# Ledger of designs, part 2: VH-VL binders against Probable ATP-dependent RNA helicase DDX59 (DDX59)

Target 1, 164 residues: Probable ATP-dependent RNA helicase DDX59 (DDX59), of Homo sapiens (Human) (q5t1v6r416to579)
Amino acid sequence: NVRQIILWVEDPAKKKKLFEILNDKKLFKPPVLVFVDCKLGADLLSEAVQKITGLKSISIHSEKSQIERKNILKGLLEGDYEVVVSTGVLGRGLDLISVRLVVNFDMPSSMDEYVHQIGRVGRLGQNGTAITFINNNSKRLFWDIAKRVKPTGSILPPQLLNSP

## First folded at step 1 (VH-VL)

Design a09 (framework fv_anetumab)
Fold by ESMFold2-Fast, scan of step 1:
Structure a09 (fold): chain C 164 residues (1-164), chain A 120 residues (1-120), chain B 111 residues (1-111)
Amino acid sequence: as target 1 above (164 residues)
Amino acid sequence: QVELVQSGAEVKKPGESLKISCKGSGYSFTSYWIGWVRQAPGKGLEWMGIIYPGDSDTRYSPSFQGQVTISADKSISTAYLQWSSLKASDTAMYYCARWGEDYYFGLDYWGQGTLVTVSS
Amino acid sequence: DIALTQPASVSGSPGQSITISCTGTSSDVGGYNYVSWYQQHPGKAPKLMIYEVSNRPSGVSNRFSGSKSGNTASLTISGLQAEDEADYYCSSYAGSDTFYVFGGGTKLTVL
């Protein structure tokens, strides 16, 4: 029941593409979980979301205190945040939260992480969407992504299909 | 193509005011932070502060808080660094630089620098 | 502000490897994985060589590599070439209020 969308997005274009998604009336269903890897700054991306879109945004990662993380999760459950930017490790702490939109800003480190992250959408009878940005830096997972997404009828980027 | 172009060299006396500029092109100016870095003659790089041009949110290094004003005019894609009253110790090369996408966590494009000389 | 601690100078011969250290605190280098390294040739603006501890921007030679252990980050340059002679600065994210802090800089001499 999760609509899986795979987009070819070069690293410099990812932030702009995220803002387009958040401004898309059809796709935007708060709260939105945005996953970044250890290479991206959840704090600065969250701040950029708030500055550019005006949405209530917060980051959650290992450098936040335990109390801050608990308060963010509580706030998300209570509707205080519209966008949460999280690292993959802390995304597992969001198991109890059901969202309608997940954006994998970075490709997860494994297919187990991918499945776990997209599993946060479409729970409790809701329809959900998972959007994943890919480019040449995520080639190791291309085959596994194609096998999972093709049967859903979603259109895959030509770059993914033409990769050796 | 991303480029930051800074204003030309300045020669000033102590007590004078000054405003130098940094013009961005080839990208969405309001979507990136612009940082300012000082380098005194023969010395290292010092972080001064940073501004988000979209809403003029500005963060200063503690050493430069109250010493300078950072501002931006998004209509002409230009950031500014300003002194109300220059001191001889302000003599330095001043760089502006774009704070990269969040995945860079660093200054990915730099201006050529503006040399400011303050002498009596 | 108190700068990150780097050695003032390092030297090596062509083809040699050298390492430059950068020591901070748990509020910068030790607290975040957001360490950058910049190369500056005389009379030129700095160039980003490494970001987020160990990542290279497009166009930077793979002879440059970064690492971190605790409060100390390191830049290693392998296969030294004459054009590597420059000043090298480390930097670290220092929280959303300050953003950034630089090291004191290291002069690399290629003999």
Scores: ipSAE 0.006, ipTM 0.493, lowest interface PAE 14.6, mean pLDDT 83

Design a10 (framework fv_anetumab)
Fold by ESMFold2-Fast, scan of step 1:
Structure a10 (fold): chain C 164 residues (1-164), chain A 122 residues (1-122), chain B 111 residues (1-111)
Amino acid sequence: as target 1 above (164 residues)
Amino acid sequence: QVELVQSGAEVKKPGESLKISCKGSGYSFTSYWIGWVRQAPGKGLEWMGIIYPGDSDTRYSPSFQGQVTISADKSISTAYLQWSSLKASDTAMYYCARHPRYDSWGYAFDIWGQGTLVTVSS
Amino acid sequence: DIALTQPASVSGSPGQSITISCTGTSSDVGGYNYVSWYQQHPGKAPKLMIYEVSNRPSGVSNRFSGSKSGNTASLTISGLQAEDEADYYCSSYTSSHTPYVFGGGTKLTVL
């Protein structure tokens, strides 16, 4: 059972909103999986999380080597990290890991991607939350997201309801 | 007190085998990678390869793949660099260095051994 | 694979500031925030001075600072002292090799 939350967050406010979520005792259940749309963004955001919140954070994307992916899997199994920032490319073993909180920091490129990303939450009977940031730069998915989210009982932002 | 201590200088002839060592102390040896770095006389640093002693996962630089063997014995907190047949071009200073996992703070070669000088000449 | 590009030498006088550049590509210096700098005195092992672009290990003087712009990382040494005379190497994570590729090294002379 996944609670889907859609938040209207302008691009310059996204980092502050992420830090607020990570400091929310009701939402923060490590490891937290954060999805971004580019490799450089994953590295930079992971670094910002470490420096601002003090949480152990790592990034995962297509340019990570076999050594790095093995280190990430080892760290996950040992409980050594609290936030994982990914472009959606997780690799062997990591794609099977279930989490209790997903944050779509950037809008997914398609509804298939959205479904796949929130599907990381709430396996094996656990309840979890998927939070997706949305703004004017995400207009193409407005109605598809609304159609999917409404049946879950989640609250939609007024800006989404007022879009054409 | 965290340190890496390497074996002493070696003088060898071409064709001879050699195994040099790097012993870690003051930290959890199986929780860090150990890298090997070569420095030829008057030249810069060349990364050779790396091993994770906890499971012996080993990776080599393409330039050194097949030329050397990297291994570790976690029961004595020691990593090794080995040649089956030395060449004069192997004459260099060899350093071992500790590297944390990617998910750890301070992702760099943070502690270095003192170096092992290997001289290969006829 | 290709090494990172550093000037062969730089020089300065005591009390001045100098900067050493380290240029790579978008697959190493430009693509990742895992640039480190090492100091090597003659006959000694390298010592970590900067990690993850701009962070100093415990015990490293705040006269040493690191930065990055695009594909070029920089090490700046302020208030230059005689004991800073050494070789300096940059290193970066690379998609071609892990964990890092080294630069060619820069000889710093304090005159």
Scores: ipSAE 0.000, ipTM 0.482, lowest interface PAE 16.6, mean pLDDT 81

Design a11 (framework fv_anetumab)
Fold by ESMFold2-Fast, scan of step 1:
Structure a11 (fold): chain C 164 residues (1-164), chain A 123 residues (1-123), chain B 111 residues (1-111)
Amino acid sequence: as target 1 above (164 residues)
Amino acid sequence: QVELVQSGAEVKKPGESLKISCKGSGYSFTSYWIGWVRQAPGKGLEWMGIIYPGDSDTRYSPSFQGQVTISADKSISTAYLQWSSLKASDTAMYYCAREYLDWLSEGYYFDYWGQGTLVTVSS
Amino acid sequence: DIALTQPASVSGSPGQSITISCTGTSSDVGGYNYVSWYQQHPGKAPKLMIYEVSNRPSGVSNRFSGSKSGNTASLTISGLQAEDEADYYCSSYTSSGTYYVFGGGTKLTVL
């Protein structure tokens, strides 16, 4: 049970839009999962979130050992982190953290990955929101996104609906 | 189908070097840790160490630090266990095993095991 | 040497239930829910039967179940079958510096 929001966000505007979302008291429900498409991006964005918003942020990706990831999980359950920035490859099967907000900072490369990422929201009977940033770099998936999201009653950006 | 295939049995003399292998197939090799477990003849299982092939992050049991080297070659989906100088006490069956990897999962268990490599060290 | 305590042997008849214990400390079995159980037939590699105390992998019979109370984890095999005859090992995460510890193993004999 997830509310899906698709936003048109050009690459240079993505960080500002993410910070606006994290500062929105209606949308922000920690811990927030933020998905990016590369490991360096996860580290840099996590640092930017902490520096700009003051929120306790951490990155998780394949270069983090399993022990480091378990320590991060323990910290999350104890309220030590408010934002987790992760790559899509390691963002599945999280059962112990109830999340109310997912932000796909980068649109996943496939709809299977998209579904798995937003599936982190609404577990254990909770309602939540998944916000995904798209632009022309994602247009191979525009039809699949529209088909998935239209039945939910969500508003799609006009750039998605009118793309040639 | 997930499979770990290990190299064949070895018979060596004390002081010789040895490198045994464990090849993964049927899954993303760089997405899972590979552990090494020793079983001396008639004895129980003993954890030696573990490696993440994506970046070669390696962790050793304190008992095996400095005794063996664990490495991996992700281009051929193969993990290795190596001795610079074998001892008779290294005689054992050596298993490689895959640790379940999903970020923030409970973990700390081995879901698939290789068939084992018997190493016999005698004079 | 061996960190987790298991009975050396257990036995049962076909159709019966048996339980194998695995006792550690608060730094392993008692402190965390990271207990796994492995079945090893003679001359074969271990096979995962239970993970994270009580979860079964797909393909493992529901006759196998796991539980934990305090510092002791238990593997229960119901409706005992001839093919269950094997060695069983418990394993746990440990915070005491080794990451993994194994039990000494239990030889199950089906009479």
Scores: ipSAE 0.000, ipTM 0.479, lowest interface PAE 14.9, mean pLDDT 83

Design a12 (framework fv_anetumab)
Fold by ESMFold2-Fast, scan of step 1:
Structure a12 (fold): chain C 164 residues (1-164), chain A 124 residues (1-124), chain B 111 residues (1-111)
Amino acid sequence: as target 1 above (164 residues)
Amino acid sequence: QVELVQSGAEVKKPGESLKISCKGSGYSFTSYWIGWVRQAPGKGLEWMGIIYPGDSDTRYSPSFQGQVTISADKSISTAYLQWSSLKASDTAMYYCARHDYEYFWGSEDYFDYWGQGTLVTVSS
Amino acid sequence: DIALTQPASVSGSPGQSITISCTGTSSDVGGYNYVSWYQQHPGKAPKLMIYDVSKRPSGVSNRFSGSKSGNTASLTISGLQAEDEADYYCSSYTSSRTLYVFGGGTKLTVL
């Protein structure tokens, strides 16, 4: 099953926290799927991952051509990429990739999107981990996320539990 | 009260298979990692690997990868360490220990409770 | 074998303070605050004495303290008592080759 981890991460600290996760030998199982809320953010974060960590990173979003997306997915199947940054509008080709780690760099806009994104973990019979970054910008979802994650036995950040 | 209880001492011959156990009680077994540590006679502690019983995620020390298999059965709160073919050099005390890992959330990364140990003797 | 460097033995008299060092590299002790110390009496399992460099578990005497400077962590035992005679092992998370590494161990003799 999917181990759900919720972390309190302020926006300026998200990039550093992602790099810490990618350098953690217990959590890092490539390819890692990282979800962001915009296309430009996907391109920039993917470039930063490659530059700072040295990991083979690529972005996938709707502005990439169908041929580009096909070539990226083929590369993923062949083990050419270690980190994939996406906007959450992924084509079904990624369902062919065994994923053990998902990072929601930006909290999804709805719980339906959250469930869809963490559902990338555990496909093809694989168990894994989903890590989601939250902060005050996502406070409207605090009750919904706590209600869903508490039954899993995961530790929740005190900022989530103490928020109005 | 947290407790890890290991299986009893074993005396084996080279080439034989063996599976030893570590049963956890007094806590949520699937919420913590279980590590295995070897101590050869008169020697220090050697980390072998760890497993997260909730999803069977397993990580091995490079020195032990391919030499042993670590597994867990969460329905009976028990972790296992297994050899397909024992060698005389496997003679050692084997400890299981609970590992609380919270690298991103907190600074926890240590073994807080230890089993009593299982002595494995491999001789012709 | 990547073992953290500890002195093989240390000795002291009752009531004195002793310190055990644990030296690694920037990939383990120097790079992270995940140093723990374990006490092992003959024929017994190890017991956690210090974690996260300087924190004590519930039930561990305040006579035990931990610190770190650069690539070296230290365990200090004040008011030394006969029951402190044991082997002491440090351990650290490592980013290099092994996920965790133990020190070679230090035999503490109380004279």
Scores: ipSAE 0.000, ipTM 0.493, lowest interface PAE 15.6, mean pLDDT 83

Design b01 (framework fv_becotatug)
Fold by ESMFold2-Fast, scan of step 1:
Structure b01 (fold): chain C 164 residues (1-164), chain A 119 residues (1-119), chain B 107 residues (1-107)
Amino acid sequence: as target 1 above (164 residues)
Amino acid sequence: QVQLQESGPGLVKPSETLSLTCTVSGGSISSYYVHWVRQAPGKGLEWLGVIYYSGSTDYNTPFTSRLTISVDTSKNQFSLKLSSVTAADTAVYYCARDYEWDSGYFDYWGQGTLVTVSS
Amino acid sequence: EIVLTQSPDFQSVTPKEKVTITCRASQSIGSSIHWYQQKPDQSPKLLIKYASQSFSGIPSRFSGSGSGTDFTLTINSLEAEDAATYYCHQSSDYPYTFGQGTKLEIK
């Protein structure tokens, strides 16, 4: 079961908002998966998480082998890493990974990807949270986001609700 | 309104430790990074290192063995210590802030303080 | 480390002329290039961030472009107050590095 939170976050404010979440004792529940839209972003953001928060962080993207990605995710579940920053490519057979917090730093390009990413949370009878940052770059998905999230009882940003 | 101000001795003897302080006013230091950049007279800008609000640091390779950057959150102050100085360390030293927790650019700079290494 | 090479090192320019300054990176840095203006005895001032984004309060005559390894700062109609040294700066990787600078003097 997953609690879905949608936050309006402009691109320049995303890093600050992520660090606020990771430093919030009520929201931060390791293991954490953070999804970004590019490989360079995953490497740079995971490095920033380590340096800024002191949390054990590493990146996952397509240039890392399937075995390396599997070992990183195993390490996340076993406490060797607290935060993994990933593009969206976790790899075949890695979809059974369950975490307590997902942060979609970048809104996925489709609702199917969104559902797949938040599906990493709340498996095996555990409750978890998925926090997704949106702004005008995600306008084409606003109706689909509202349709999926509004029935859960979660509050939606006014900017989303006031869009056609 | 955020302001950064460097202070410290303007003259340091060779082989001694250069010590500078950057004082932040108009905002909390817990929300951003402070970098140190120097500029030798008539020369370009050289990045020395950075300190994060967590107290973690990264230093430019030539300075790793003799540079220490630290933070005192109670005073809103960042300090730079550079040991074993020579005439080559004569420069204007700036502290500079990353905007909004590591945006990568420096929107606020201190005024700079000239440090001359001479006997 | 990522090396940034600016061109030209020096240019004497006439007011109202268009000026182009280039910055070339030794490897791809995406859009992680920033441009600063420094006048004598002053600290650097941010002009353009992330290759093309104008910083708040900067005159519209300043613009930036480029991606990957080749970047350009353009001053569309030079004013006398633009006499300064201009630096590019990359934030793609540590250590952060600056170009060697381009000095503009007004004729």
Scores: ipSAE 0.005, ipTM 0.477, lowest interface PAE 15.7, mean pLDDT 83

Design b02 (framework fv_becotatug)
Fold by ESMFold2-Fast, scan of step 1:
Structure b02 (fold): chain C 164 residues (1-164), chain A 120 residues (1-120), chain B 107 residues (1-107)
Amino acid sequence: as target 1 above (164 residues)
Amino acid sequence: QVQLQESGPGLVKPSETLSLTCTVSGFSISDYYVHWVRQAPGKGLEWLGVIYYSGSTDYNTPFTSRLTISVDTSKNQFSLKLSSVTAADTAVYYCARGWDYEDSYAMDVWGQGTLVTVSS
Amino acid sequence: EIVLTQSPDFQSVTPKEKVTITCRASQSIGDSIHWYQQKPDQSPKLLIKYASQSISGIPSRFSGSGSGTDFTLTINSLEAEDAATYYCQQSYDLPYTFGQGTKLEIK
């Protein structure tokens, strides 16, 4: 089962909200997967996470070679990283790692990507949480988000529900 | 429209270097990686290697000493060079795109293939 | 290297039959298996990725299943245009490897 939470978060507030989530003892279950929409953003955010929260953080995106991704996978399994910031590109073996917390820092560009990303949570019968940040930049997906999440009983942001 | 197209000489003499180009359109080569795969007449598919958009490469072990894959961003092209060819290198050569957005190592778009015959 | 073994090598089938093609890996590879269709004189075409994930533009009669070492591609009701050679491929470890292929011929 996966608990889907949709939060209205304006772009300037996203980093602060992510840090609040990572410092929440009830939500934080490492390793945490954080999804962003670009590779530079992944690098910068993973650096910010480490500097601000002190958590062991690494980025994964297409510019990481398969050898680098294998080394990151081994490190993750050994507890070397607590937060992984990714563009959605995880690599061999990493796509098999089930996590208990996913944060979509940026709403994916399609519902197929959304379902794929939150599908990393709660595999093998484990419960988990997927938190997705939305704002006006994601308006084209509001209908599909509401259809997907409303049946789960989760409270949706008023801004999403009042959008035409 | 996303396309990959192989080009190069159809005939190569034994001991020479086989050189092929893969021209891409409809996507940025900076966002994807490209595989080279070959198929000998009547045989199955054989993976040769991959180049990541960073320029890093990985090659299949039988080819490590003979194979070079490179990228030319200014021409929107990938290249394959296979040295010291023999009749066993006669095959259709394909370039294929890997999706990096979802970390999909599946090859979602393939070129048409180019037949290379190694013969004197 | 990871060896992929397909079964059967060849099958002659009639239209509307349900066809099952199996791919067995020499070691556990999770769900890192992909299926391709190659028609005569054409390039391979991606049918299924990561064992069971559908591909846009591929008819719904194609489906995949399995995990670990045993994987299956199913064609629920064979059409004449499905005459082709089918390949599984693993992306779990380098080098990438393909199965030997399964050739389907329509009677």
Scores: ipSAE 0.000, ipTM 0.478, lowest interface PAE 15.8, mean pLDDT 83

Design b03 (framework fv_becotatug)
Fold by ESMFold2-Fast, scan of step 1:
Structure b03 (fold): chain C 164 residues (1-164), chain A 121 residues (1-121), chain B 107 residues (1-107)
Amino acid sequence: as target 1 above (164 residues)
Amino acid sequence: QVQLQESGPGLVKPSETLSLTCTVSGGSISDYYVHWVRQAPGKGLEWLGVIWYSGSTDYNTPFTSRLTISVDTSKNQFSLKLSSVTAADTAVYYCARELYDFWSEYPFDYWGQGTLVTVSS
Amino acid sequence: EIVLTQSPDFQSVTPKEKVTITCRASQSIGSYIHWYQQKPDQSPKLLIKYASQSFSGIPSRFSGSGSGTDFTLTINSLEAEDAATYYCHQSYSLPWTFGQGTKLEIK
């Protein structure tokens, strides 16, 4: 029940591509979950989203205290945030929030994490979209990505398919 | 495997300080919050306050001036002190854990057995 | 503070009967409601968390539903061992609060 989209995006182009997605009225359904691979990246990207797009953005990661993380989740439930940038360490509280768009800004290090992250979309009987950015840094997972996504009918990047 | 156990005197005199300890076994103390909840005889549950292993606390408003919750991380013990007690403080006192990590959110998933404290001369 | 009001206060029930307990919040609390069972002289036991999620080891006859201000705990086929007082609890906002309790007695 999740539409999976894989895009080839080089590291310097990722921010621009994310902003394009957030400005697309057909794709943008707040709150949007954006997954990155490091804590500093989550903080910096959240600041950039807020500054450049004007959207209410917050970061959540393991260096946030348990009380701070609970307050962020309550704020999400109340509509205080439109974009949440996370390292992928998010608990079941997100199951209470209707998420229709996930962006994997950085491809997760394993397919188990990938499945877990996109599983946040399409809850409550709603259709959802998961957009994942890949490039040569994700070579290890190319075969597994193709195997999982190809049957869904999504068009995969030629760079992924031409990998040895 | 996780177990909480309350201990302290069963009888406290009016105007004195009620002191209880909660000893926790199993798991890492930094993985959860410890809450104190009481129940007067024949009455419902009343939340008193919470503490994290760092010593950060929050108290229910009626108790702010009388209640102190503290932690001793070397002994895996949490303590509750309630000053200036009256007969209205007679209750069973529970400690209970709240597990909050990014994979699991469990409100009071484990409770101590409770300890009855009677305020009487 | 958020006030939780349960109904009924008391119910005398027959085994295999379907029982419904309601909890109403004084303001919207999303799904931050949890249900506990307390037997005489015992500590409370978590049954349902976040309105509808069963805690591990809890019999399937217990289920929860609702969102916003109105929440329900259902026991689809009452067993004798279910005679207890049931409490709802909100974790949406400090201070955390409980409903007044619903006592179920077996006939």
Scores: ipSAE 0.000, ipTM 0.476, lowest interface PAE 14.5, mean pLDDT 83

Design b04 (framework fv_becotatug)
Fold by ESMFold2-Fast, scan of step 1:
Structure b04 (fold): chain C 164 residues (1-164), chain A 121 residues (1-121), chain B 107 residues (1-107)
Amino acid sequence: as target 1 above (164 residues)
Amino acid sequence: QVQLQESGPGLVKPSETLSLTCTVSGGSISSYWVHWVRQAPGKGLEWLGVIYYSGDTDYNTPFTSRLTISVDTSKNQFSLKLSSVTAADTAVYYCARVEYFDYSGDAFDIWGQGTLVTVSS
Amino acid sequence: EIVLTQSPDFQSVTPKEKVTITCRASQSIGSSIHWYQQKPDQSPKLLIKYASQSFSGIPSRFSGSGSGTDFTLTINSLEAEDAATYYCHQYSSWPYTFGQGTKLEIK
């Protein structure tokens, strides 16, 4: 099963919060999948992870071929990469690896995508954690997030619960 | 290199809407946020609001009801509209960027030159 | 909102003096403080980001320090070109706020 953590993180604080998570020995469990909203963001954030934390990181997005994406994911399993930053190109219907930590740096555009992204965690009976950053940009999904996460016993940010 | 340039009317009458444009050149606007900051004559810097790469906005509380910030990606332009202006809105208006995914941090690293708006008569 | 209070408001200084400007936040902001220089009739220019990181191209005589609520901008050996108003700025939480400014005059 997946431990779902929802954090209120304003956009300017997201990079700092991600680096804190990757530097926290209790939270960081490679391989890690980080989901972002755009291709340029995936490339830039992956470079920043490597330069700031020293972790082996790579980006995955639609401009990378299916074969290249599969080879990168295989490398994750073999320890060649510790962090992969993706635009959600690993969507439904793709045979994906299981990881112990997912970070949704950007909240997905739908609950279907959210469920699919966190579903990469905890496969084959392993424990795992999914951390999702939210703020006012995700307001339209607040009700659906609360409905899905509340029953798991996880603490939700007051900002999410007090929003209309 | 990336540059920001403000433009708009230098004079606006009380009760009218102030409209300013910030034009970006030398780079893509898709990965950064643009903030608007103003400075009344002889006074300090005052943050007005921001538009995020998603198109969402946040405004400083005194301006929430009369401020609108928008983006036109086809023109590489950001716009600011401030309604119901008074003499207190006389200021130099700046746009400034934050590079969302730049490892250099979330500081205002590039500013426009500023445009003076006088609210009079 | 987070209020930033700078001191001094104004200082007249001789070239080659060491100048210290302080910025105090009403609550802890970690290292989420940036410093800007504004010369007369010019836009602000980023000097120091995240309390102590020098921005590219900035002279080495400028340095920043501090964490939590107390921050300092230091100009070691002031030059005539440093006559300007200096602002601290917090990016820790909305709304994003500036200090009131510190004006330095050379004479």
Scores: ipSAE 0.005, ipTM 0.474, lowest interface PAE 14.3, mean pLDDT 81

